# Ledger of designs, part 113: VHH binders against Protein DOG1-like 4 (DOGL4)

Target 1, 232 residues: Protein DOG1-like 4 (DOGL4), of Arabidopsis thaliana (Mouse-ear cress) (q84jc2)
Amino acid sequence: MSKMRNLVEEKFLEFYESWVIQLELYLHQLLIAHNNNTMSETELRHLISKLTTHHKAYYTAKWAAIREDVLAFFGSVWLNPLENACSWLTGWKPSMVFRMVDRLRKSRVVLVEAQVKKLEELRVKTKFDEQKIEREMERYQVAMADRKMVELARLGCHVGGESVMVVEAAVRGLSMGLEKMVKAADCVRLKTLKGILDILTPPQCVEFLAAAATFQVQLRRWGNRRHYVTHS
Short names: E, the ipSAE of ESMFold2; O, the ipSAE of OpenDDE; V2, 0.75 times the mean of E and O plus 0.25 times the DockQ between their complexes.

## First folded at step 12 (VHH)

Design zc87 (from zb11, 16 letters changed; framework vhh_7z1x_3; at its last look DockQ between E and O 0.74; V2 from the best seeds 0.00; counts 0 for: pae E 2.2 > 2)
Fold by ESMFold2, look of step 13:
Structure zc87 (fold): chain B 232 residues (1-232), chain A 121 residues (1-121)
Amino acid sequence: as target 1 above (232 residues)
Amino acid sequence: QVQLVETGGGLVQPGGSLRLSCTASGFTFSSYYMNWVRQAPGKGLEWLSGISRSGSYTYYADSVKGRFTISRDNAKNTLYLQMNSLQPDDTAVYFCARYTSSGSLPGFDYWGQGTQVTVSS
């Protein structure tokens, strides 16, 4: 049920909890800015910069942690089961963000034709990069299956120092490959986020960031509420 | 019963320093993200700073970043705010507040009574 936590998981659990709490505080500011007709463009750009910096801080911490243990980020202890169920390579699928932009266009945000064109170009690029990562994931899944067949074959042998060293080297190789894939996915997420914020005006950026933060915060709160109930 | 008690406020000259303390009782202090919030005369509440359970991660509002330092001592159940380079605009009642994931955003469920800080020549 609960799994054993290693040091990477314990440290990142505290980091992630604090990071989401701070995201909630920024969400409050975003909602105020959304309703405030008197905020200057400079004030909006400052708030957008704070959110961008906050997201960069997440990836900085994550990349340090995955260097130590990338597998901790698959089925993460700091995420509730609902959050984990939504994960694609340790995070949201990069192209999902465009569905959020599309929803905003239908409700509140009016985009000029030049913005629409640039967003479609970015969507195509993002999708292309996702597909490249998915092909690389297929290669690693085949390699992992091959490693598991080797492990199954050796189960009829006594475990010793030499056998442990061979298995450890194989596992390290797969872990290094997964680290590269996770970083590649994260780079697509960051490039896509920065690209969207560059295309949108400051008020539109505030709308977008508020929607994204609302979704993430509510997903966590709702999933955590279910964890406070012992069982259905 | 949850209690938060702030101390350390007072009168200081512009450019001066103060250290605020908040002692906690009635709950496991080391399990909670803790915050400092202030209310200046005629203004609403302004969040200033937050700190993670162990103290390893800290966050600051831009209005105080570089001048204020949040810290905690979990063995003494005490939250601190070191305030440097104080200016008249820092005059306010300062509260410590406990974060909760329940209720409205942002969720602070328990507050102290506050301590007055006055920056005046």
Scores: ipSAE 0.493, ipTM 0.809, lowest interface PAE 2.2, mean pLDDT 82
Fold by ESMFold2-Fast, scan of step 12:
Structure zc87 (fold): chain B 232 residues (1-232), chain A 121 residues (1-121)
Amino acid sequence: as target 1 above (232 residues)
Amino acid sequence: QVQLVETGGGLVQPGGSLRLSCTASGFTFSSYYMNWVRQAPGKGLEWLSGISRSGSYTYYADSVKGRFTISRDNAKNTLYLQMNSLQPDDTAVYFCARYTSSGSLPGFDYWGQGTQVTVSS
């Protein structure tokens, strides 16, 4: 790893650790708000806004980091093996978030018909956008195996001349393609999150965000325990 | 033996300033996310601020944002809280707390004894 790659990875590792710790604190606040139902609508909207801002801060930091080293996000050093195994294009799979939404249908705070219709429309659109990105990733992976790329890989193994410069140019092109795809996937994630929060009432938003944060935090804790036992 | 010792509390008038210190021993201080938490009379614990292991990332509760500044000196194993524009509502016992990923949320495993801050005219 180059000095620059080490710096990007170390900076994002510390950022992500801190970001997750803050998410845990917000999760505690969400669980108190959900279980006790003591907060006013204004207080609930403020808490929801804090969570939304926190998630946007993650994507701001991520996009700055992928501009420098997108490959660091494929098999990330700041994620344990379980988190990496559950990753889709460097993050959560947008359509899976509707599994959390489905729980709201059985919640104390009942979804009205208009909300159910809007959520289904959003789910369909999210799945469509997700599939478009999956097709782009497939094209990218196929392009990796095209004749020119295979020939460049072969030459890189057998030629001592200017192969380093040629290979570096090819890798730069590949990195730019991945950066575009990761950013497109993140845009779908942000649109899906915003869309859900726009449809739900504040108490429903709190329940949804609590479910999502609980899953994220618990997945990290489960993976850290398993990693410690099996790899450290 | 993990120890956290807070100092710097006292009586201050509204609008005044105080700087709290927390000296850590018995662990690798530079490896841990650190926090300031307070408890006002008759109220529960309120998380105020947290700082990443190197000091590069900080977070603040809305109640103190813009008025309080968290910092650390890893060479001295010391955590700081600079408190400006103090208000009567800031009257509380202030605790230094170490983050842990183990146990219940919020994740704190070691706390100092606390230092009393009283904001009164």
Scores: ipSAE 0.783, ipTM 0.914, lowest interface PAE 0.8, mean pLDDT 87
Fold by OpenDDE, look of step 13:
Structure zc87 (fold): chain B 232 residues (1-232), chain A 121 residues (1-121)
Amino acid sequence: as target 1 above (232 residues)
Amino acid sequence: QVQLVETGGGLVQPGGSLRLSCTASGFTFSSYYMNWVRQAPGKGLEWLSGISRSGSYTYYADSVKGRFTISRDNAKNTLYLQMNSLQPDDTAVYFCARYTSSGSLPGFDYWGQGTQVTVSS
């Protein structure tokens, strides 16, 4: 079933496709850096900076897009069903990254006690922030059944000029609320990422970023194979 | 049959400019992310630039940022690389490469034969 895509969806689809390709290129560099312990700290920091800049670019583009149509991100056409199933408020769940850190600890990464403590504090904070957003989302979802939505439902049965304006106003109101929630979630994501990178050493950061990028890329690949999703 | 053919290479003096072209055939050019890659003597492959399907989004390696410009004409099935302020270190064989979502990283499945660019006084 071909879904009709709006302009925002089409643009962001192309953007995201390109962005993921660049991510793969960076991933390749990360893997090389990880496997070659010969890179200087300066070089590693530069690579880390490239990745962080790349991620910031994503959110810049996303926030520009959601100002136009936040609803496009609820059912993201640029993601496959598997990716969508793993999405929390239009992106990755912040607390998920701590699982990645835990996996690193079980492998080659040795964290000092001070790092472990800081990571735990960050985990708790992140969890708290996620829960707060979830509560707000729940309240919002309940509020959707308010008078405005009832009116919207009623108007859906009648076609008229004035009714269209009312519907548009209602949708705008809903969208504004969703946009706020999405932005809040993104802020938690960014803060969490920053927090982790601030705690980890440059080599550890590279490993973490490689793991995260690998997961993202593989998830996309797996999902595409399973559902034969064509994004081009 | 998928084919990519690079042209436009040559000898230039430092500070000079070249414009490379890559003509695509055998596939829907406008459906693919396209790239420029180069290989200098004795060095590995270096990714230089990428461009989205419509050309709306472009990316550059730090080594060429501000000097090189990637573009495409989908109607002509052609990829371009405008190279300005060329330096001796830019001496290499330049390839256009098609991105694929399948395979090993970074995911290039087809390459041209390459075009030689030599920057020398």
Scores: ipSAE 0.800, ipTM 0.920, lowest interface PAE 0.6, mean pLDDT 91
ESMFold2 (binder alone), look of step 13: mean pLDDT 89; pTM 0.896

Design zd34 (from zb7 with L107P; framework vhh_7z1x_3; at its last look DockQ between E and O 0.62; V2 from the best seeds 0.00; counts 0 for: pae E 2.4 > 2)
Fold by OpenDDE, look of step 15:
Structure zd34 (fold): chain B 232 residues (1-232), chain A 122 residues (1-122)
Amino acid sequence: as target 1 above (232 residues)
Amino acid sequence: QVQLVETGGGLVQPGGSLRLSCTASGFTFSSYYMNWVRQAPGKGLEWLSGISRSGSYTYYADSVKGRFTISRDNAKNTLYLQMNSLQPDDTAVYFCARYSKLEGSTPSFDYWGQGTQVTVSS
């Protein structure tokens, strides 16, 4: 059954589809760079820059969309169930990327002691920031049983007239709170990503970004196959 | 049967412009992400540009960014590539390519046209 989509959902669906396709193209370049040690540092940095720019473009689009309808991102019709299951506050959980770094360490990547120390510090900071956001989310969720939500529930039984306006106002209020939390989470994501890339060497960055992109693309592929989801 | 037919290629002087067209048939054109790619003599395939199904989102390779513009007319089942400020290095066979799907194998293009030759020479 096809879920009814609003305009924000439709637009972002198309965006995300195109964005992921472009990510796949970049992934191909990352893999070539990773497997072929002939690229100069300048070339690697350029490739890294392209990926970081691509990720920034995602959040630019996301933040524009959430201003219109943040609730769309809590349904995320552009994602399959597997992708959604792996989502934390409408995106990847920041601490997850450290697992990827750990994986790299177990592979060909050799981190010097100074890098390991910095990564650990960043990990601790990231965890702290995540927990802070989670506490705020919990507080918000508990507060959902407040007067506004009760009123919303009550009015939800009636369709028409002033009731619709009141319901819309209530939903807007709730959405503003959610938007703040989503933005906070995204900031932690961006800070974490930047932090990791600042610690790693260009070759290590390429490998990390390749791993991250691979995970994202494969998660989508696996989920689509499992649930027969088509986004185009 | 899925068909893609490229047209608009030719000989042009450096600094000149060309507009390529790709006419699609045999499938729902508006449902697919479309691409332009090229192959220069002795070189591999190079991705140049992509466009979302409605045309709202476009992407470009660094080599053509600022010079080439991808667009589409879904009512006409046609993909376009406006090429400006052409250089000798742009000499290649240009192809329109349909993106397959995430479930597809690499490369992520399942159908190609016959290509159209673009030659940039003084």
Scores: ipSAE 0.815, ipTM 0.920, lowest interface PAE 0.6, mean pLDDT 90
Fold by ESMFold2, look of step 13:
Structure zd34 (fold): chain B 232 residues (1-232), chain A 122 residues (1-122)
Amino acid sequence: as target 1 above (232 residues)
Amino acid sequence: QVQLVETGGGLVQPGGSLRLSCTASGFTFSSYYMNWVRQAPGKGLEWLSGISRSGSYTYYADSVKGRFTISRDNAKNTLYLQMNSLQPDDTAVYFCARYSKLEGSTPSFDYWGQGTQVTVSS
């Protein structure tokens, strides 16, 4: 009642809330597996498969929703302000996950020389792809800003169906370009995630996935924490 | 006051079916992710299934996938668990549990029912 939400936003809000709850439930299983060295490799691979399937379900739902309304994913109603502030093109920044890998290497994860070399190669490639997208996004944003100012100025100066049609055309053009950019960013995210999981052993994958899920759940929990407002 | 009351437990033969109900009161039922959890004799708690606010998204533990079906009727403030192909290892106390709003350090499950006993034996 206090804020209008379209059908895409309402549907994805419910999806994302349930998806994060399930992520937390999987996190508990990851933490048990990490702390209990008695799980077989088969059991670890099964758990890793459940996590990767869960993440794939997120992107499947996201890409379907983006086809309907990509603008919903910029400043999303299903994310709190802290989560939105941490977003890079509607998701986590690909290069940032290597900070999690670095932290694991420094504290408890033992990586052999071959793994370290492959991870550094992947880090360089990921950074390169990320920088390419950032350059393309800058070009797109400049073009969009110029077009958006012209279209909004037309709307602000006129009333009626003529202004609506011009705004609708501008929004469609904006959304098509943004959809392309978001999908490109998601492809870098998936390539990076797959690359990391292919390099790590199953116990290492469990620790990495636990760290990533912990960060995402904590970002939500603490961004949602209510504070009393007092005046004195 | 939040209350969750499970019903529908009982004695059933192996291979049989049973339908559990959980009636909710004291909160807006349709605003919460809801769950079924069980505890077998001498064992810890086992999460079985969860369902989103409208019922559009459901999740199952591997141990019950394909045999159990979670559903809800928000007009009746009631959560359901249809249990098919029951085996002796399904013998447990079955609980309805509410998942908390993800905020700060709140527990994952914040309210539970008293449970209903399901016994699978000949």
Scores: ipSAE 0.740, ipTM 0.902, lowest interface PAE 1.0, mean pLDDT 85
Fold by ESMFold2-Fast, scan of step 12:
Structure zd34 (fold): chain B 232 residues (1-232), chain A 122 residues (1-122)
Amino acid sequence: as target 1 above (232 residues)
Amino acid sequence: QVQLVETGGGLVQPGGSLRLSCTASGFTFSSYYMNWVRQAPGKGLEWLSGISRSGSYTYYADSVKGRFTISRDNAKNTLYLQMNSLQPDDTAVYFCARYSKLEGSTPSFDYWGQGTQVTVSS
């Protein structure tokens, strides 16, 4: 702690900053594709594949990082306060992406009845998986208030090497439970994204991904502007 | 005063190689994601490659993936682009640039170099 505060935070901050810049560059390609009806299905599928690969790269890096320090992902230093306030178990809430799908109903590209049925089935399954994780998180929070946890908190208020060791062991144990829940939430995110893209046509996929990326980029800008105004 | 200066361009045969350099001054180079962008005659700007502040993460456009390599030396405030297997359609002015943000649908860069000309011809 004397010079380098947290190596996981420093490494993931650099990763995330570059990942977001690349997302903005992909968003440019998505917006050009959305406004240009002359792109072939092969070209659109290739662009969609680049976006899915980019999102998978995020989860590969995240899971490596949470293996080292899952707590870095709760109140992340690479996210601004608004992004952190909007996070559900260290990322986007899976069911929220269906609001972006609903926007497709009002766009130039419309959903057919068969797609609407499949998306509703996926939405219900996603909400069910999401609620299971929420119940696990609630049980985790309740368990933290038991007598043993209160005793560990009390020990943390005393100076001494033995108390420090006991508290550190308990924190490591707690992080293992959080890691499992975060990975479960990320699996729901990836399954939801794949499910939506499997149901949509390539032009609809481009519009969906553009809407999602636009929201993510704008949320970051809104949060950054508020923060800079306060500190500038 | 922020300044980016590209060097290393020139005339090269198809299949040849060139290494471009960009020297930065007037800002903390090691704190910023850096990019290479090109503009072919009569065409718009094309983003080619980007590199994270320490060099740990790199990204490439499909047109150059596997042929070009971006790197940096933060001690020298220098950005590099190693270009291999050059093709006639790689003929362009090459710029190093610091990324700012997406403005509407278009990537915006807040600082650019003067550019260096690369010509690939027999």
Scores: ipSAE 0.749, ipTM 0.894, lowest interface PAE 0.9, mean pLDDT 86
ESMFold2 (binder alone), look of step 13: mean pLDDT 87; pTM 0.872
OpenDDE, look of step 13: ipSAE 0.801; ipTM 0.917
ESMFold2, look of step 15: ipSAE 0.493; ipTM 0.794
ESMFold2 (binder alone), look of step 15: mean pLDDT 87; pTM 0.874

Design zd41 (from zb7, 16 letters changed; framework vhh_8fcz_2; at its last look DockQ between E and O 0.74; V2 from the best seeds 0.00; counts 0 for: pae E 2.3 > 2)
Fold by ESMFold2-Fast, scan of step 12:
Structure zd41 (fold): chain B 232 residues (1-232), chain A 122 residues (1-122)
Amino acid sequence: as target 1 above (232 residues)
Amino acid sequence: QVQLVESGGGLVQPGGSLRLSCAASGFTFSSYYMNWVRQPPGKGLEWVSGISRSGSYTYYADSVEGRFTIIRDNDKKMVYLQMTSLKTEDTAVYYCARYSKLEGSTLSFDYEGQGTQVTVSS
């Protein structure tokens, strides 16, 4: 398992580094599109589609990796400490993206009242789905504490075959539970992203995606300056 | 000292093929993502393709997808760009680059080499 875990971490570290570099290239395209009002609606939709595909590729790779070792995603080695500190169930907290949407409402980008209403409905639904997952995680943590007591019996050279089987079954159950919760959280993330993009016009989608990508890239850069701002 | 040396460019007819090479030295090559970028006559730099540190993940600009293939040989410290079905629009100076930097809406590349000229013309 140790060998399998190391391989999963190494493979996903390489994937994630590459994915972030590509995200920065897409961010450049989004910023050019945002500053250049001569792009056609078809060109804007194509760019939005590329970003959507890029985010889906992340979840495809993540779910394949989680199938092999979900625990690698708790305290991820491919994220700096600041990124890890800002993570909610192995990724961004879904409701937090509405803070970026609020920028659109307060800028010179005019959202019509129908869009404002739909965004508020989506925000409420997202928060509800998020809280449901938080309740499941709380139940899991209680169960994990109880199972940890059994795992303490695994220590040392004197554990028999029957004890090993029981501990291995319990650990596998814990991992499967975490996998389901992480996938559920990722589904809320994807559903929230799709919902926002469905409500916004193509120019508004470009501005939203640019804001989101800028925040993600900037958070990574801030965390990489650990010697200037470090906490544990 | 970090060095990137591009080669393999030349004159080729539309529909032809070329293989570009980039020889790296002065850094731990196998630890870095590598890019090919190009500058057409009278235009700015355009990103073409990228490859992850072990070669497991590759990315391409829409304009070259399906026609170009990026590969690397970490033992030889080389990055290659295999170009097929070349078009007149592919005419440019091609550079090998290690880093990209986005400041505002400006994208730049550090440690790009001297470049190699590709001219697609009948």
Scores: ipSAE 0.718, ipTM 0.883, lowest interface PAE 1.1, mean pLDDT 85
Fold by OpenDDE, look of step 13:
Structure zd41 (fold): chain B 232 residues (1-232), chain A 122 residues (1-122)
Amino acid sequence: as target 1 above (232 residues)
Amino acid sequence: QVQLVESGGGLVQPGGSLRLSCAASGFTFSSYYMNWVRQPPGKGLEWVSGISRSGSYTYYADSVEGRFTIIRDNDKKMVYLQMTSLKTEDTAVYYCARYSKLEGSTLSFDYEGQGTQVTVSS
């Protein structure tokens, strides 16, 4: 049975579909730039800037949406089950991108010692930040069995208009906590991405971004083959 | 069967305007992201513009940003490309394309029309 989607889900679904299509178009440009080495540094920086702007646009849209309904992102209907399974707090795991960086090191990309050192420092920092968020999330999840949740559960057994309003208020309160966690996670993602791009040269950035975009697109494709996702 | 039919092309002078149209049939039009692409003489296929299912989100290539406007009418199953301030480099066959995908380093589309010629020349 298909889950009934609310307005936030429907809107973001359309946004995300469009966003992914545009990402794929950028990926095409990245691959051309990477494979042909025909672009100047200025052109590469421009391409990198376009991608970063594109990613910023995603989070702008996301944060607008989560203000309305953060819960929509914990069951992201715009993602297939595989994509969802690979999600950490409604997005990609920040530390995951270092695997992509490692892949660069195994390719034709040569990182100087200074870059390697900085990347390792960033990795450590990213991991620390992830763990911090996870601890906060855990604390939040444990605390969910608090008075508000108990009240919510209790009220759920009673019928009445006032009861419904109280329940809604309680859910809003809970959602605010989740929103904070999601935003925190997104900040780590953005910081991590920025950190990596600041360490890498423009050609390396292009390769990294291509790898990241490829992974995202392929993950979606793989998941769709296994689980048909209807987008209407 | 899926069908896309482009129209509206022609010869215009630099600085001129054209409005391209694409008529879609054979599929649930409102369920698909739609694109305009073009192929300049002697060059490969170039993405020009895209529009989301409802038309709420639009994207443009840098080369046409600020000059072209993509619009769709789901009731009429039409996609339009309003082109202004046309340049000689805009000369190409323009295609309406339903879906874009990347295969390797090649951008392709599952369905596209026969195209309409746009020539910008003084």
Scores: ipSAE 0.797, ipTM 0.915, lowest interface PAE 0.6, mean pLDDT 90
Fold by ESMFold2, look of step 13:
Structure zd41 (fold): chain B 232 residues (1-232), chain A 122 residues (1-122)
Amino acid sequence: as target 1 above (232 residues)
Amino acid sequence: QVQLVESGGGLVQPGGSLRLSCAASGFTFSSYYMNWVRQPPGKGLEWVSGISRSGSYTYYADSVEGRFTIIRDNDKKMVYLQMTSLKTEDTAVYYCARYSKLEGSTLSFDYEGQGTQVTVSS
């Protein structure tokens, strides 16, 4: 009588696997656009729009799932241990993407001064929003510690339906608060992504999206290979 | 031995409809994301559509979105491609394909069948 995953985890595992497969298909198109500069600006804009829509679809599905079980997204079964180790509030730390932009600037992408100024403004805004979430998380961790005492009392108090109902309401309240924090982090991630794509030209957006998708796909492949070693 | 067998192709006029079928055997079909790919005359393979393990999530190339529908039946180990509003540029050999991988900038699939010819002409 054992199960690996609850219902939310089973649904999102299938979604995420299909989403990453499709991301790899889009990466193929990005690499063609990067390596063979024959695509028109209209075609590049269309490809960029497909990637943007794909990322929005991820968050739409995620936000529906966290309404049912936000805790499924901490230590996610659809991610390998390497991917999970890189998570900050159920995803990449928003400011991390600027390290990728910086690497592209120094080696492949030339930005005009107006773009540099806008990117610096966005970086500062992103770090500010990130820090605000971290401060809220600290306050929330104190509240969660207090709720742990209530949960322990629930485990020891099987009799007394009113006590169980109070504990269940408190747990539900903590889950709603955690959902709010995860959504806030996700909104910073989306806003930062959109901001970068709005500042960059279409060829530069292709470079950025290709680098980001490559990293994500390679992290998944490398982490999965570590679990495929045959044991004696 | 993994086997994918496509059928249902033919000659149709523009605006017509066809339904392609793919019968799968030799693997745990319900564990795999499945694809339709096509090879137009004188061109390389291009991805057309994909479907998640349960069928809950479907994806389409921009050129076929709104005209083609991918469906699977895990009990019968079948995947289908319902094509409507066919255009001359849809002329190709259509393959049912399993897993995709990307090596450098080249996209390939680990298994595909012999294909089924779809010809759209006046």
Scores: ipSAE 0.470, ipTM 0.759, lowest interface PAE 2.3, mean pLDDT 81
ESMFold2 (binder alone), look of step 13: mean pLDDT 82; pTM 0.832

Design zd42 (framework vhh_7z1x_3)
Fold by ESMFold2-Fast, scan of step 12:
Structure zd42 (fold): chain B 232 residues (1-232), chain A 121 residues (1-121)
Amino acid sequence: as target 1 above (232 residues)
Amino acid sequence: QVQLVETGGGLVQPGGSLRLSCTASGFTFSSYYMNWVRQAPGKGLEWLSGISRSGSYTYYADSVKGRFTISRDNAKNTLYLQMNSLQPDDTAVYFCARYDSSGYLPGFDYWGQGTQVTVSS
């Protein structure tokens, strides 16, 4: 059964569709830059800045939306089933970007030993931050089944305005807790992305961003292919 | 039956303004991300601007940012490009293009015939 989309879901669906289309256009520019060895460092830094701003715009829009309806980001209507199945706390798993970094070791732009060391240190820290968030999520899931929440659910079954209001307040509290966890996960994502870009040279940044965008766009196409074959 | 028809092109002096229109028919215009793309003589296609289905989100190429404004009127099935501070390098054929993000092969699937914009030196 399909659910009716709420206003937050409809607005973010429109935003996300537009954001992904722009990402694909930026991917085209990144691939041209990667294959053109004559671009100046200033030109490469400008392109990297455009991608960084684009990713920041996503999180600005997401955080505004989760303040209104964080649950919309769990099983999102703007993602296909494959994208939803690959989600970790409403987005990509931060350590996954190091698979894109591994691509750079096979490129014409060789990583120096100092960069390799810094990237490995960042990878370890990212894994640690992921585990911390996973413990927070487990704590949240346990809290959902606690005695107080079960009692509030029981009260909500009675026909009475006051019990309905108490249940609504409790649900708002749960949503606020979930919002904080999602923002914490997004902060790890942004910190990991910034860390990688700070370690890499501009040509390496372009190659990394191209690999990451290619994976994101391709995952969407693979999921859309399944939907086309299944429903057409 | 899908058609996109551009109008509003012409000859203008540097620093002048033009407003391009694209009238859509044969599909639900309000369901699609719409774009303006141009092609200068002897050059490839250059994407200029895009606009979300309701008009809430817009994007611009650096070459036109601050000078061009994309907009739409879904009640009239019409896409617009307001072009200000025109330069000789803006001389090109301007195309309206639909982007399909829902299919297995997303991309620009329908294009208009184009309208000529000439900026005199």
Scores: ipSAE 0.656, ipTM 0.855, lowest interface PAE 1.3, mean pLDDT 86

